# Designs tried in a protein design chat: VHH binders against Programmed cell death protein 10 homolog (ccm-3). Part 5

Target 1, 215 residues: Programmed cell death protein 10 homolog (ccm-3), of Caenorhabditis elegans (q17958)
Amino acid sequence: MNEEGGYLGAMTYQCLYSPVMEKIKQQHRDDPRASLALNKLHTALTTCEQASPSFLYDFTKVLLDDSELSVNLQESYLRMHDTSPTNDLIVSGYEQNADYKELTKRAIELRRVLSRVPEEMSDRHAFLETIKLIASSIKKLLEAINAVYRIVPLTAQPAVEKRKREFVHYSKRFSNTLKTYFKDQNANQVSVSANQLVFQTTMIVRTINEKLRRG
Key: E = the ipSAE of ESMFold2; O = the ipSAE of OpenDDE; V2 = 0.75 times the mean of E and O plus 0.25 times the DockQ between their complexes.

## First folded at step 1 (VHH)

Design h23 (framework vhh_surovatamig_d1; at its last look DockQ between E and O 0.83; V2 from the best seeds 0.00; counts 0 for: pae E 2.3 > 2)
Fold by ESMFold2-Fast, scan of step 1:
Structure h23 (fold): chain B 215 residues (1-215), chain A 126 residues (1-126)
Amino acid sequence: as target 1 above (215 residues)
Amino acid sequence: EVQLVESGGGLVQPGGSLRLSCAASGFTFDSYAMSWVRQAPGKGLEWVATISGSGGSTDYVDSVKGRFTISRDNAKKSLYLQMNSLRAEDTAVYYCAAYGSEIDELFSYMTGPDYRGQGTLVTVSS
């Protein structure tokens, strides 16, 4: 895989390192020296990722290779989305607005149905049913994005449109990867494209939150 | 409120012609690919023809190629199907269907059309 850059470092940070650092900080909350050292480590990890894109992903991959653990990071990231907190998919300050609430609901549904892909792939019938649910979820999220586009400030509309186009692009890539999988059984590429699609749903909500801050 | 209203169906003799119309309202018509799908007595739904949002691309099921012509008028928000050289096998209820241009084609097949009308009956009989 020669495109292990860009979003992979961000996903590795968000799915693995950030939750682990938070748990370790919580375990050592009563130790000021440990808390200071952990904050410095956290800053160093983010700095390394900025200086060398995909550093965290590459580092983690080397650790897995050296340990002889048969862990597929792409599948692990997908499985983690089944139980991960959904706070990142909430439109802050607009939790009770019907359109933004619908966007959050549909984004959560897509993330969770995509998280089932690694588990369901081993059973052809179950996987086909999961793909139908994914297709339905993509359609519903797209409808929610279009509804949100109509109510966001005019200054925010170009950014929302850009994120919608990226979401559609990665949805088509996922579809093409599924077609290839049924021909050649390359499961890893399905997990890669599913994670890319999950990342795009997160970027839609993040962009909306950024544009709604102040105006 | 989204509406798709088909018209133009009826009884026609083999070899005859009919023109079906579909009037659309409540959505951005030119942003949707439009299709005609039919259901013959005792059979499932069969896709017949598709036209892109701009009208620049059309596709047909092999059994109607050269006989049927799909067209649209975006200003009037209307879809048409000109049916020539009709056969008994063309007897069916014909539905107007709208597909969002943004969703992938495979996923559109799995989820069905975004909107579909009530249908118009075409009977080809002597």
Scores: ipSAE 0.273, ipTM 0.603, lowest interface PAE 2.3, mean pLDDT 85
Fold by ESMFold2, look of step 2:
Structure h23 (fold): chain B 215 residues (1-215), chain A 126 residues (1-126)
Amino acid sequence: as target 1 above (215 residues)
Amino acid sequence: EVQLVESGGGLVQPGGSLRLSCAASGFTFDSYAMSWVRQAPGKGLEWVATISGSGGSTDYVDSVKGRFTISRDNAKKSLYLQMNSLRAEDTAVYYCAAYGSEIDELFSYMTGPDYRGQGTLVTVSS
């Protein structure tokens, strides 16, 4: 599906392929031929991701469908963020700037708390506590986005404003999905909206990096 | 019919204090999270403070922490905001707002309230 391929596709290499490649590399650390082959595979996978952002997602989907395995991808992707690298949330070349550093911090915090959703949903009281943390993280990220908006070049401000509006829109959708969940217990839609928020958070930082690189 | 009626606004000098009140009727008051929101001239709405239905949990925007205290009396169906050490930037129309969902209360900075009053003006000026 192209909607899932959009937001899940954007995180597939980070959540699935990068960690798996590291595990296999460690398993074969004493075999130089395997190490060389794994580096070549790494390059091919990153080339595919660059050329077609949904390719690795589609490839994974075909593998799972052909294997007849039943995997809840929405929940799986969320859980993987707990241990996934966060270098995609750094504003490159500005790591010591207080405002960009705060943006990175708040983006990481939101991603981490959203990763807890699949495990907490079945315990209503625990889930309400996690939702408090999510709401607080969204608020703090919005404040960090506003601070960064003031310091980016004027040519970048429209793009940052657009990403802020999209992030707010998906935050509201997540809030509404939670209200519906407490009525009808549709856990999958909570995971879908949480993944969409993770994607929007990533897109804010990616857009800023692109605009600062180009001016 | 649901009503939220704010009172207690007025003109005050910087450093002064005011206590805002909100009288509620027409709904189950203790089931609703209550907030104060404000609108400065020419600006959008800003969330100020929230109190849970039971009164056991409060939260504040950073700019008012340590200066403002939100409270409620469920028996009197009333919400209060004690405002100390007032500053010029606190000048705004203050609204009482009610949220019927814990989710809406938790996201109060982004969601509209179920009910909102007509507001009371606070002016902080020398």
Scores: ipSAE 0.218, ipTM 0.585, lowest interface PAE 2.3, mean pLDDT 86
Fold by OpenDDE, look of step 2:
Structure h23 (fold): chain B 215 residues (1-215), chain A 126 residues (1-126)
Amino acid sequence: as target 1 above (215 residues)
Amino acid sequence: EVQLVESGGGLVQPGGSLRLSCAASGFTFDSYAMSWVRQAPGKGLEWVATISGSGGSTDYVDSVKGRFTISRDNAKKSLYLQMNSLRAEDTAVYYCAAYGSEIDELFSYMTGPDYRGQGTLVTVSS
């Protein structure tokens, strides 16, 4: 998925709306009506997104346009990944399993380190250090995926393998984009490739959850 | 013409040692990160170890850490792999591979090499 509305759209709730929901929840922690309202809003938002893919993404874009705010969405999404909730990276029902726990840990680490890309990109030395961390994080996540592959039901293995292959594909694209960046200094392409990699990371966990739920 | 020629493979008992060598020619050797990769029978290609162009940094797959040592001699355009405490699961054809960028070195565990040799067979068996 290379279309911006696709991979950014898929991450919009978790990256942008979920943190706001949590912040409002904290601001209204003493109001029992607020909890109910937030649940209704959550249900409404998720229903809209399910009914119309990238709905929240499009809604956000219109909101920004109407507000006359010019925002680099690629960089903004990357930065927001640093503090976004990580519940979407948990293998539900298997939180105590060592391999699934490791998968969650490594997925979170990769998303967090990728969030540093916009901040570090302008400093060659700092960016190179961040790239080293990203490379290590990708490696560790791949190892975690391989471990999970060995313990998931046989019927789930093909789907896990497919997601692994896609993750590797976009990891390689990311590495190639980095090589190109050091030549052409196209920061936007790095942000795009990084967000795509974050999306693929999420899709691994999502796929596993889906397969285990059906199993 | 670019050439990478591996040597040093053979039959060895479990717990034994081997030293692999790779002779490089036809390219600027010290400008490339070098790696060893291996392919066991019936399995895919697996990354084993990487050393930077200068030799200042190394990395290993977890299963060989503490047992294998990658090194290079840029003057001789040679790459080495000292393999100690060999196990049956180390049985594979071992290839030397060259990567032309620092980024490729960092991601060597999943990227293809610019150049790769024909390989040398290592068999660990009692």
Scores: ipSAE 0.508, ipTM 0.801, lowest interface PAE 0.7, mean pLDDT 93
ESMFold2 (binder alone), look of step 2: mean pLDDT 79; pTM 0.790

Design h24 (framework vhh_8fcz_2)
Fold by ESMFold2-Fast, scan of step 1:
Structure h24 (fold): chain B 215 residues (1-215), chain A 124 residues (1-124)
Amino acid sequence: as target 1 above (215 residues)
Amino acid sequence: QVQLVESGGGLVQPGGSLRLSCAASGFTFSSYGMNWVRQPPGKGLEWVSGISYSGDSTTYADSVEGRFTIIRDNDKKMVYLQMTSLKTEDTAVYYCATEYPSLEEILSEFYDYEGQGTQVTVSS
């Protein structure tokens, strides 16, 4: 299947497969045979996704279609962000740095408030309040990114700036999607644009981690 | 209220040049980065270029790298997009956008806090 911005495979792994694998591994921690098999399965899933981008998304879609299950994956991914692990938003090796800690905190806050969108869309007052919180969270994250930009190595600054501008672009795209939603009530596109915005928070932190590792 | 007014678009032949302008008001212009985004006919919004609050750093989409230049004038509260070697694929409505996102504006009766854009048509 075709996808834009490469987020479908990453979201499927982060929201669905990674949390489930961790939970199952924990439940079978006392069974050496099960633990070995689960570790092999986890490695195989990671390898397949690396070799064929969006493999996990396509695989999941086929399973749902063939099983006669009707699931809106875009809404499910958003809901899962409320409780999903946030390890991908940590700046490795700089956990004690105030600016990097603030970046992580604001990225988590935005991810959590966006997770409430599908549930709160049916209640006008709740949804309008959520939109205000999303706007506030976006502004706070942008401020955190600007602070981080000032302290990263000069060689890393162009990449951070590019990711920041993409984040702003998807924030405005989300805003435009909301304007359309209030006119035509098309909820699906809101979920899509919200997931794209979540993915941008992941890409910002990932880019910083990659650049800090290289210098 | 954030207000952005774009101008400078028009009809040009392939290989031609245009300079787009954006006049900004309603926020502390010198404290925020600025972007250009475009919407080709029948397609979604595409980010084109960005410039930092000070003007010291610029970024470009791969499709326009080496052909477009973004510049800002903080004293005049203006941002510009100098376009050269224009291609038919550059045909779009171009919008000026700030790094100051305000989704709360969607809650008002007036949603037009962004500029109306400026049309660029590259045709022979």
Scores: ipSAE 0.016, ipTM 0.249, lowest interface PAE 7.0, mean pLDDT 80

Design h25 (framework vhh_3k1k_2)
Fold by ESMFold2-Fast, scan of step 1:
Structure h25 (fold): chain B 215 residues (1-215), chain A 128 residues (1-128)
Amino acid sequence: as target 1 above (215 residues)
Amino acid sequence: QVQLVESGGALVQPGGSLRLSCAASGFTFSSYAMRWYRQAPGKEREWVAGISDSGGSTSYEDSVKGRFTISRDDARNTVYLQMNSLKPEDTAVYYCAKDSSTLDQLFEELYGSGMDVWGQGTQVTVSS
């Protein structure tokens, strides 16, 4: 178990619970009781996660394990990032800013290339090409973050810098996990470290969005 | 993509001077520290000089201190190495490099040296 797992609840919600709740809402769109019940469920799950970080992940994991279903949640979440909505990464009023457009573009590209890791890692040649694309995407995202400093208030720059340092730290952790994998490590650790990178990418964009939106 | 092109290498006599240039493209030059390395035949690549992103700080390997000067021109995206009082031991291929972030270290560790983080080099020969 990953004690640094604040990302686990967020990933579980975004990849699993949120899409399911939206589908149920659509199926029952003419029933106001269903909408109210879904809102109450959302609030309850969010409250539990805030009180106990990783609750949603642990809850889902126990449900699957207790039912004797064999599902690798880390690999599943990572694959789901390829089809995840990107609208939540856009801040109203900055869609036409070139630096912000570049930041959003690079964040989406990194998330998508990381999502290919589970599929590609069984083929050594394809996996090495994917790793090369990941390294390039990480570099381009950092360059976009540096450029976006031009529109981030000076007082907010330390918060963005902290997120950037955390992202770099998890990028190095991912590299070390890959080295271990090529020597004799379980593939699951690669998926774990990749999901941590996806989470850090999301946190950088969200931090920048918060600092730009809240005047 | 990041590209670094070194130039200025030549044959020079001991005690002579030479100025190397490195033209950078594909990244925000003023935001990165720059470094010079050299590699003599049969030897490992060694660090020679470094300059901070602001140009306010420079550093040198002990054997070149007082003889070599690193500088930069951000308007021209170029870093320079002024070499004075050249010695036969300075004979090497000289390489320009963008200062490695943790990411560049990741690239280098996974793919090895000679990726886009390095220039192709320029040959300096000090004849005795």
Scores: ipSAE 0.016, ipTM 0.175, lowest interface PAE 7.0, mean pLDDT 78

Design h26 (framework vhh_vobarilizumab_d1)
Fold by ESMFold2-Fast, scan of step 1:
Structure h26 (fold): chain B 215 residues (1-215), chain A 122 residues (1-122)
Amino acid sequence: as target 1 above (215 residues)
Amino acid sequence: EVQLVESGGGLVQPGGSLRLSCAASGFTVSSYDMAWYRQAPGKGRELVAGITSGGSTSYADSVKGRFTISRDNAKNTLYLQMNSLRPEDTAVYYCARDEFLDYILGDSYDYWGQGTLVTVSS
C-alpha cells in the first residue's frame, strides 16, 4: 500500500496542508505577526517532510488516531480532488498552446472522475458508469501525452516517455485493484490505487514544467 | 481464442418479435458480464441490455419492458428476446463480453461479435 512513502506525503500536503495554510494566511492577512508565524509553521512542516518523505502523512494519521476520529484518509483525499485547485496541472507559459492545454484538460477530467469513486461505489449502476468514464478519460489522457511528446524539445522526450510508462503502470494497477474489489469488496484498496493514479497526473505535468523551464 | 457468433436477425413487421442468439466459445459466459449493443444509422453503438456474471440484468430506457436478456450456461449462449418491435429498433445488434474492468487496459480487451442485422419495417 503506497510503499514509496513520498506519494502519501505529497498528497497530504496538496489536499490538506497547502489549502488550509493558504486560507488561514488569507484570514489573517491584516495581522503581520500571525502571517510571520504561519510562514514559520509552513517552513517547519516542509522541512520535516523533506527530511522524512512520509512525515506529514504519519503526523496526520497519528493525530487522527489519537483523537479517535473515524476518518479514511485515502477516501477523503479522493473526494477533495473534486474541488481542489488544479494549478499543478497547468503547463506554465504554455497555457494557450493547444496540445499543452489539452493535456491539462484531460488530466483535470481524470482527477474529477476519480474523485467520484468513493461516492459512486455504493451505487452499483453508477459505479459501472464511472468505471467506463475513468477508462475513457485514461485513454484520452494517454492520447494527449502522445501529442505533447511530439512537440516537447528533444531533450525532454525521454522524461515524458518515462512518466507515460509510469502512468500506464498505475492505470494497470488500478484496473487490477478494481478486479479484486468485485471479488472481495475491499473499497480502501480502490481508493489507494485511485490516489496513486491521481498523483501520476501531477508527476506528468510537473516533469513537463521542469523540462520546459529555462534553468 | 475468444469467439462470439450472433444469429437470429432479419426483417420483421412493427409489433413483431425476434430472438437473437450469441454462441460463445473460448470462455464460459457464466463467468463474465455479457451485453447486447446496437448501432443504428447515424448513431454510435449503444448498450441495449446487460447481464452480470451474478445474473443481474439492466436495460436501456428505450427497450425496458420490451426486451429480455438471458443466458443458457449449459449451451454457453446469450439471448435477447425482442418483443413489440418498432422501426426505431432497426440496427445491427452486437453481442459483447463486457470486460468493464479491462477497459482501462485498452480497446483490445473488448470482445465483440460480427453483429446481426434487425430491420423493422412494413
Scores: ipSAE 0.013, ipTM 0.159, lowest interface PAE 8.3, mean pLDDT 80

Design h27 (framework vhh_8dlx_2)
Fold by ESMFold2-Fast, scan of step 1:
Order: C-alpha cells, then structure tokens, then sequence
Structure h27 (fold): chain B 215 residues (1-215), chain A 122 residues (1-122)
C-alpha cells in the first residue's frame, strides 16, 4: 500500500469515524442491543477499509459531495489535530522512558503547531512566526528520533532510519510547498503537505511500537 | 563586520565535479544554519540545501543526489560538492546564514555572500 496515498483513509478513520463511534457507543453504553449494532457497524467499516484502503475517504467524499457541503477535508483534518487524542504517539510500555517520552512530546508539539497553519495563513506576520515555530519543532523531533535510534534494539534500527528519512522527505516537501504558496499557489497544497507530515509522526511511533512488541 | 566569501567558481566542462567553499567571519559560525542558494541567469533564487549547527543536512529533493553540503566549524568554512555538472547548473552560487532552516523560504536569511559564478560549458 502506498503510505502517502493511504494516509487519507487513516486520517479519515482517526479524525472522523473513530471519535464519532466512541462517542455514540458511550451514549448507548447501557443499551445492549444498540451496543451490538454499533459494534457490527464499526467492524463493517473497518473490514471495508482493510479490503479497500481508500474506502472511508471515498465514502466520506461522496457523502459531502451529495450533501453539497463546502468542506475542505485537508484543512478539516489538520484543524482536528489541535484537539484530537494523542494515544497513537505513545510508545506503549515505555511511557516513562526519557527518550521515548521526549519523542512523544515532540511529535505532539509538531502536530499542534501544524494544526494552526490554516488559521494563521491569512496574516503574513503571524504565519511567518508560526513557520519559524514549525521549523524549530521539526528539528526538535529529528533530535528525538536520533536519540531513540541509539536506544532501540539493533534489529529495529533500519526501520527507524527509514522512518526518519521519510520524515525528512516530507519536511522538505512542506518547505517547498510554502515557497510555492508565497508565489501565489493554492493554499490547499499547504494543508496536504502538512497532513502528510502529521501522518509521518504516526508512522514513526507505530513502527517503533511494532518493533518493540517483538523485541 | 559580518562577511561570507564564496570561492571555487569558474568555467567547468559538463559531467565534471566542482567543490565550492564559503569562508565566514564576524559572527559565531557554529550557532548558524548555513545554506547554499543559486540563481541561474534570468531566473529566481533556488535553494540547494542547508547544514545546521549539529551537522544535519537537508537538501532540495530535486538536487539531493547531485550535491553534498558539509561544514568545518574549526575554520568557519561551508562547502558544496557538486557532481555530474550540467549546463542547467550554470548560476551564481551564494552561501547564506540563518538561525533557522526556514529563513530562506521567507527571504529572511540573516547574512548573504556576494556569490561565485559557475559556468558549465556546453
């Protein structure tokens, strides 16, 4: 699966469907019949996404088109990262390890500052200051990745290095998108590249969790 | 007095390699991210890449396989190694200093050199 293309399904699940399903299940926690039906729906959606990696994104897009709602999904996903749960950035079983804790902290900080981009873009001075904060946050996360690389098992190091290289690639893509934006490009491409960078924070931590579970 | 002085430019044949140097003075070199930027005749500025205070390098994806940036903090010198030079690499090459790797994209690099001309004969 192409991870760059696949992030749309993952973001749609994480930002829209998972939080909504959790909230609805909680509202009906005392209704066994409703709980059973909601679990079946959740399983069906997960199965469809697994069988077709873009299913949830395509489904959501069709619903928005049919409802004639003027929604920019890329901007909406980016804004949602300001308040979304950060459980996906925790290194399970290592929450008190200084290096893994630092990785989580820096990944959260990058998500939060990137989530501000759509709102800040209309004010040049504010946006320039936000870009400086993004640059600083990217560097701090890279330093945290380097520290984690030194402490993970040797068998995990190639995977961490691959994720670091991908993160750097998407950081430079984001930088280039900003250069184009200041030369009168569509703002939507900035949101796209920012979301791709957010997704890289998920992939880094996910990869580390997978490698640490197997030893 | 802050100065950045590029050197190593000149006329080179296609396919050859060339190494540019930038000598920095008048500021604490080790605190700054150093950048290479070029400008081809009649075109805008193109960011090549940078190297931060810790030695971490970041390249323009279009140029990543063709260039290597390095620094020597003991001599306050920045280097650009260019391989497989082509006619389209003909440009004035500038070194620049900034406290953040994003200063270039905003046109807010703190210090700029006067540039060194590289002409790739066709």
Amino acid sequence: as target 1 above (215 residues)
Amino acid sequence: EVQLVESGGGVVQPGRSLRLSCAASGFTFSDYAMHWVRQAPGKGLEWIGNIDHSGSTFYNPSLKSLVTISRDDSTNTLYLQMNSLRAEDTAIYYCAAGLSDFEYLLGELDYWGKGTLVTVSS
Scores: ipSAE 0.013, ipTM 0.198, lowest interface PAE 8.2, mean pLDDT 80

Design h28 (framework vhh_surovatamig_d1)
Fold by ESMFold2-Fast, scan of step 1:
Structure h28 (fold): chain B 215 residues (1-215), chain A 125 residues (1-125)
Amino acid sequence: as target 1 above (215 residues)
Amino acid sequence: EVQLVESGGGLVQPGGSLRLSCAASGFTFSSYEMSWVRQAPGKGLEWVATISSDGSSTDYVDSVKGRFTISRDNAKKSLYLQMNSLRAEDTAVYYCAADTYSEMLDQLLGSFDYRGQGTLVTVSS
């Protein structure tokens, strides 16, 4: 793993490989052999990522570096969260439950507002307004997590509480990174901490889905 | 339901001492970092002190270092703030907060942590 939080492989898959694979699959939907080959490729990439976290991120970074493209992957992933699929934030089987639906809504809203950060950092007024919206979105998501904690099975509560504490930890880290940014102008660390916060929204919902499936 | 109930506030003279208590229920107290935050009349929230979940680490705002001591009793699900050498500028409503505290987020929205109803501390002759 190149960086902390284990988010690199997940972000690379969600932002780059999954959308690309889906588009290519749709372009070849009338070709069963292409569909089978794409499914095999998906399995191979997933297996490589499990064997060597963060293989997908490392592969993509080497590819970009070797192509001489000066792309900031952290900023690119963050921007992509505005349009990337959000099906990973749905609590399966509970899509009509008000509390789980609210959790999904607030997680999506946080991803979208965080996606604005790279674009708005160059404009002080816009960036400060975005930070205010991020703070509001974090608070609303935290309230949604607390509501979900009250309705999950007792056996699931410790896991939800752990994910809530991790989300809070990364929210504080993001806040501290913003304070540092205004002193040293290190924009990349803001993107890194923002992506870590996005990944926490994925981990919260994933953990809930796993516990509800097993409980 | 998360509940935090603060007590121990009152009127004291400058140089006096008070001990604040916070009784927690509805969550796994021993798993949470706990903080004291205060709000002076007409001002925003100010973080005062934090203690780690196991009590091994504490941190304080500079203005109270050496005067205030934060402590906890996980068996009793209670948080404490021992306040010594009190000053007029310590006059505020003191809140017990669970979870985490972010100074920047507090400046923008106020604390999003769970807080109780607070306990008033007035330092005046």
Scores: ipSAE 0.016, ipTM 0.188, lowest interface PAE 6.9, mean pLDDT 79

Design n01 (framework vhh_3k1k_2)
Fold by ESMFold2-Fast, scan of step 1:
Structure n01 (fold): chain B 215 residues (1-215), chain A 123 residues (1-123)
Amino acid sequence: as target 1 above (215 residues)
Amino acid sequence: QVQLVESGGALVQPGGSLRLSCAASGRTFSSYAMRWYRQAPGKEREWVAGISWSGGSTSYEDSVKGRFTISRDDARNTVYLQMNSLKPEDTAVYYCAADLGYEYDSWGLYEYWGQGTQVTVSS
């Protein structure tokens, strides 16, 4: 209904529906009728998600509940970021600009290292090395955001600065969640805070794309 | 990978001031939260101060609040501890540590440690 529902819907789209739809479209590429039907379905799902950000998450949750499937969605979404499409992290029309390319590269790197968290949490030594890589990746992404801030139009700078502050806030939340995890071993909260960080990378690039198209 | 070297420890009189430095080697310094600890003879090592990886947040042990200030200079790969209004109870070997966490407080996680620098507060 709000920010919590928004990131869940976005993760459901990126990790579950978008990759599946692309694979099915590829498998049926030589069937014109199937291709048209799949394109209409994809458009309908993305339109519903755009109009109601919680739609895809709610739909998936009802399907899982009705089928009696026990799935940890937070953990699954993190794992799926290793293979999910990253076209949402591209700054459209500026793919050859060095600063925007660096932003995309660092956002992808953060998503991939965060995707390793569920698998590596059970091994303390491996997890500590992954935490070190996450810290480095967060720092590099923040530096890339600062570089982009200098080259976006002046009218876009306040929006980019707001997204940078939100990213820092969720980075600190993730760090605090790790501290709590080593005391109480609540793995699910680590997955939640990691997915919120992933969502912030999407929001930064989305905001930049919106401002470059309209402002 | 980070290697830490502390310096600045000295003999000072009660009420005096001292600044400790911790120089880091390696290109990942700015990715770590930095902390100061101290250990007096016969006592356990205690946390003194911390600064986040961004430098935006600091935290202190209750007995040093208002007297000590932690800061960092990422261009010089150095963290500082400014100590004012020193007391005999502040006498200890001071250690700096790099933490995998991004926050200023003590996490109890894996840490890189320096060799320490001796501070003695005596008349």
Scores: ipSAE 0.005, ipTM 0.216, lowest interface PAE 10.2, mean pLDDT 79

Design n02 (framework vhh_vobarilizumab_d1)
Fold by ESMFold2-Fast, scan of step 1:
Structure n02 (fold): chain B 215 residues (1-215), chain A 122 residues (1-122)
Amino acid sequence: as target 1 above (215 residues)
Amino acid sequence: EVQLVESGGGLVQPGGSLRLSCAASGSIFSIYAMAWYRQAPGKGRELVAGITSGGSTSYADSVKGRFTISRDNAKNTLYLQMNSLRPEDTAVYYCAADYYGSEWYTDEYDYWGQGTLVTVSS
């Protein structure tokens, strides 16, 4: 549904635009006029991501097409998860809570293991070992989600359960995409399903933050 | 994508013990919630025991205290230790796996094995 389109905008913002804006803002930190203008631009980009999830993705695609550069965005986003900021995986106000802290840790671990997929795909034996690590990471994240489910307010539990079911669904989709990859060699579909799985992890933490903010 | 194969069934006398095994093939055994169901001749399937991906267990009242469900993710295997067996435990025992979560919210499982027969009789 909408979440499949939404992950492209979210990934484009988190992997490309947010880090670039922070670097540019730091370069101009001693210039008050530039700092104000850059803060307004950053706010505008954030607003665009929220109001039109495909805008930043579409804009980036046009820029790459016009530059005549051959870039696989799905593979690039996946690789970027190794070093991209992880602020979106923090449960705000509950950083010292053991269960929420564990959820953040396991989500980051899954993101980083998935980032290795494009590099490992060319060697079947190495790739199978990476797949085993992904399976282990998925299990640990599910255990962390179950622990969080037990401690969130009762009114939040249905939303957390729904996000957990969606995460498992995309884990199954990723597994099935791997099976078809060994038959048809379509590497791009593997990157797509891996990015969707990463996005589901982000949605779990986002949903928890929204429910806890409302009380 | 997951294939399940049960083993360990057989004939046992009342009061005896059996251990059932379910070997899973497929890429992500550790994320599945797993369960044992049974079906006696001419009756519907009933849930015997369940185990989540995180290791939480649940049991039917009829087997509570007598049966123990466990899993070995390194071996991709699910177990059911059956003690103090009774004639009413006679059934075909099925292994089941669910992709949709670590809890068994419905009777709808994604994958089922072929079953293993357990007969408790003198």
Scores: ipSAE 0.000, ipTM 0.194, lowest interface PAE 13.4, mean pLDDT 79

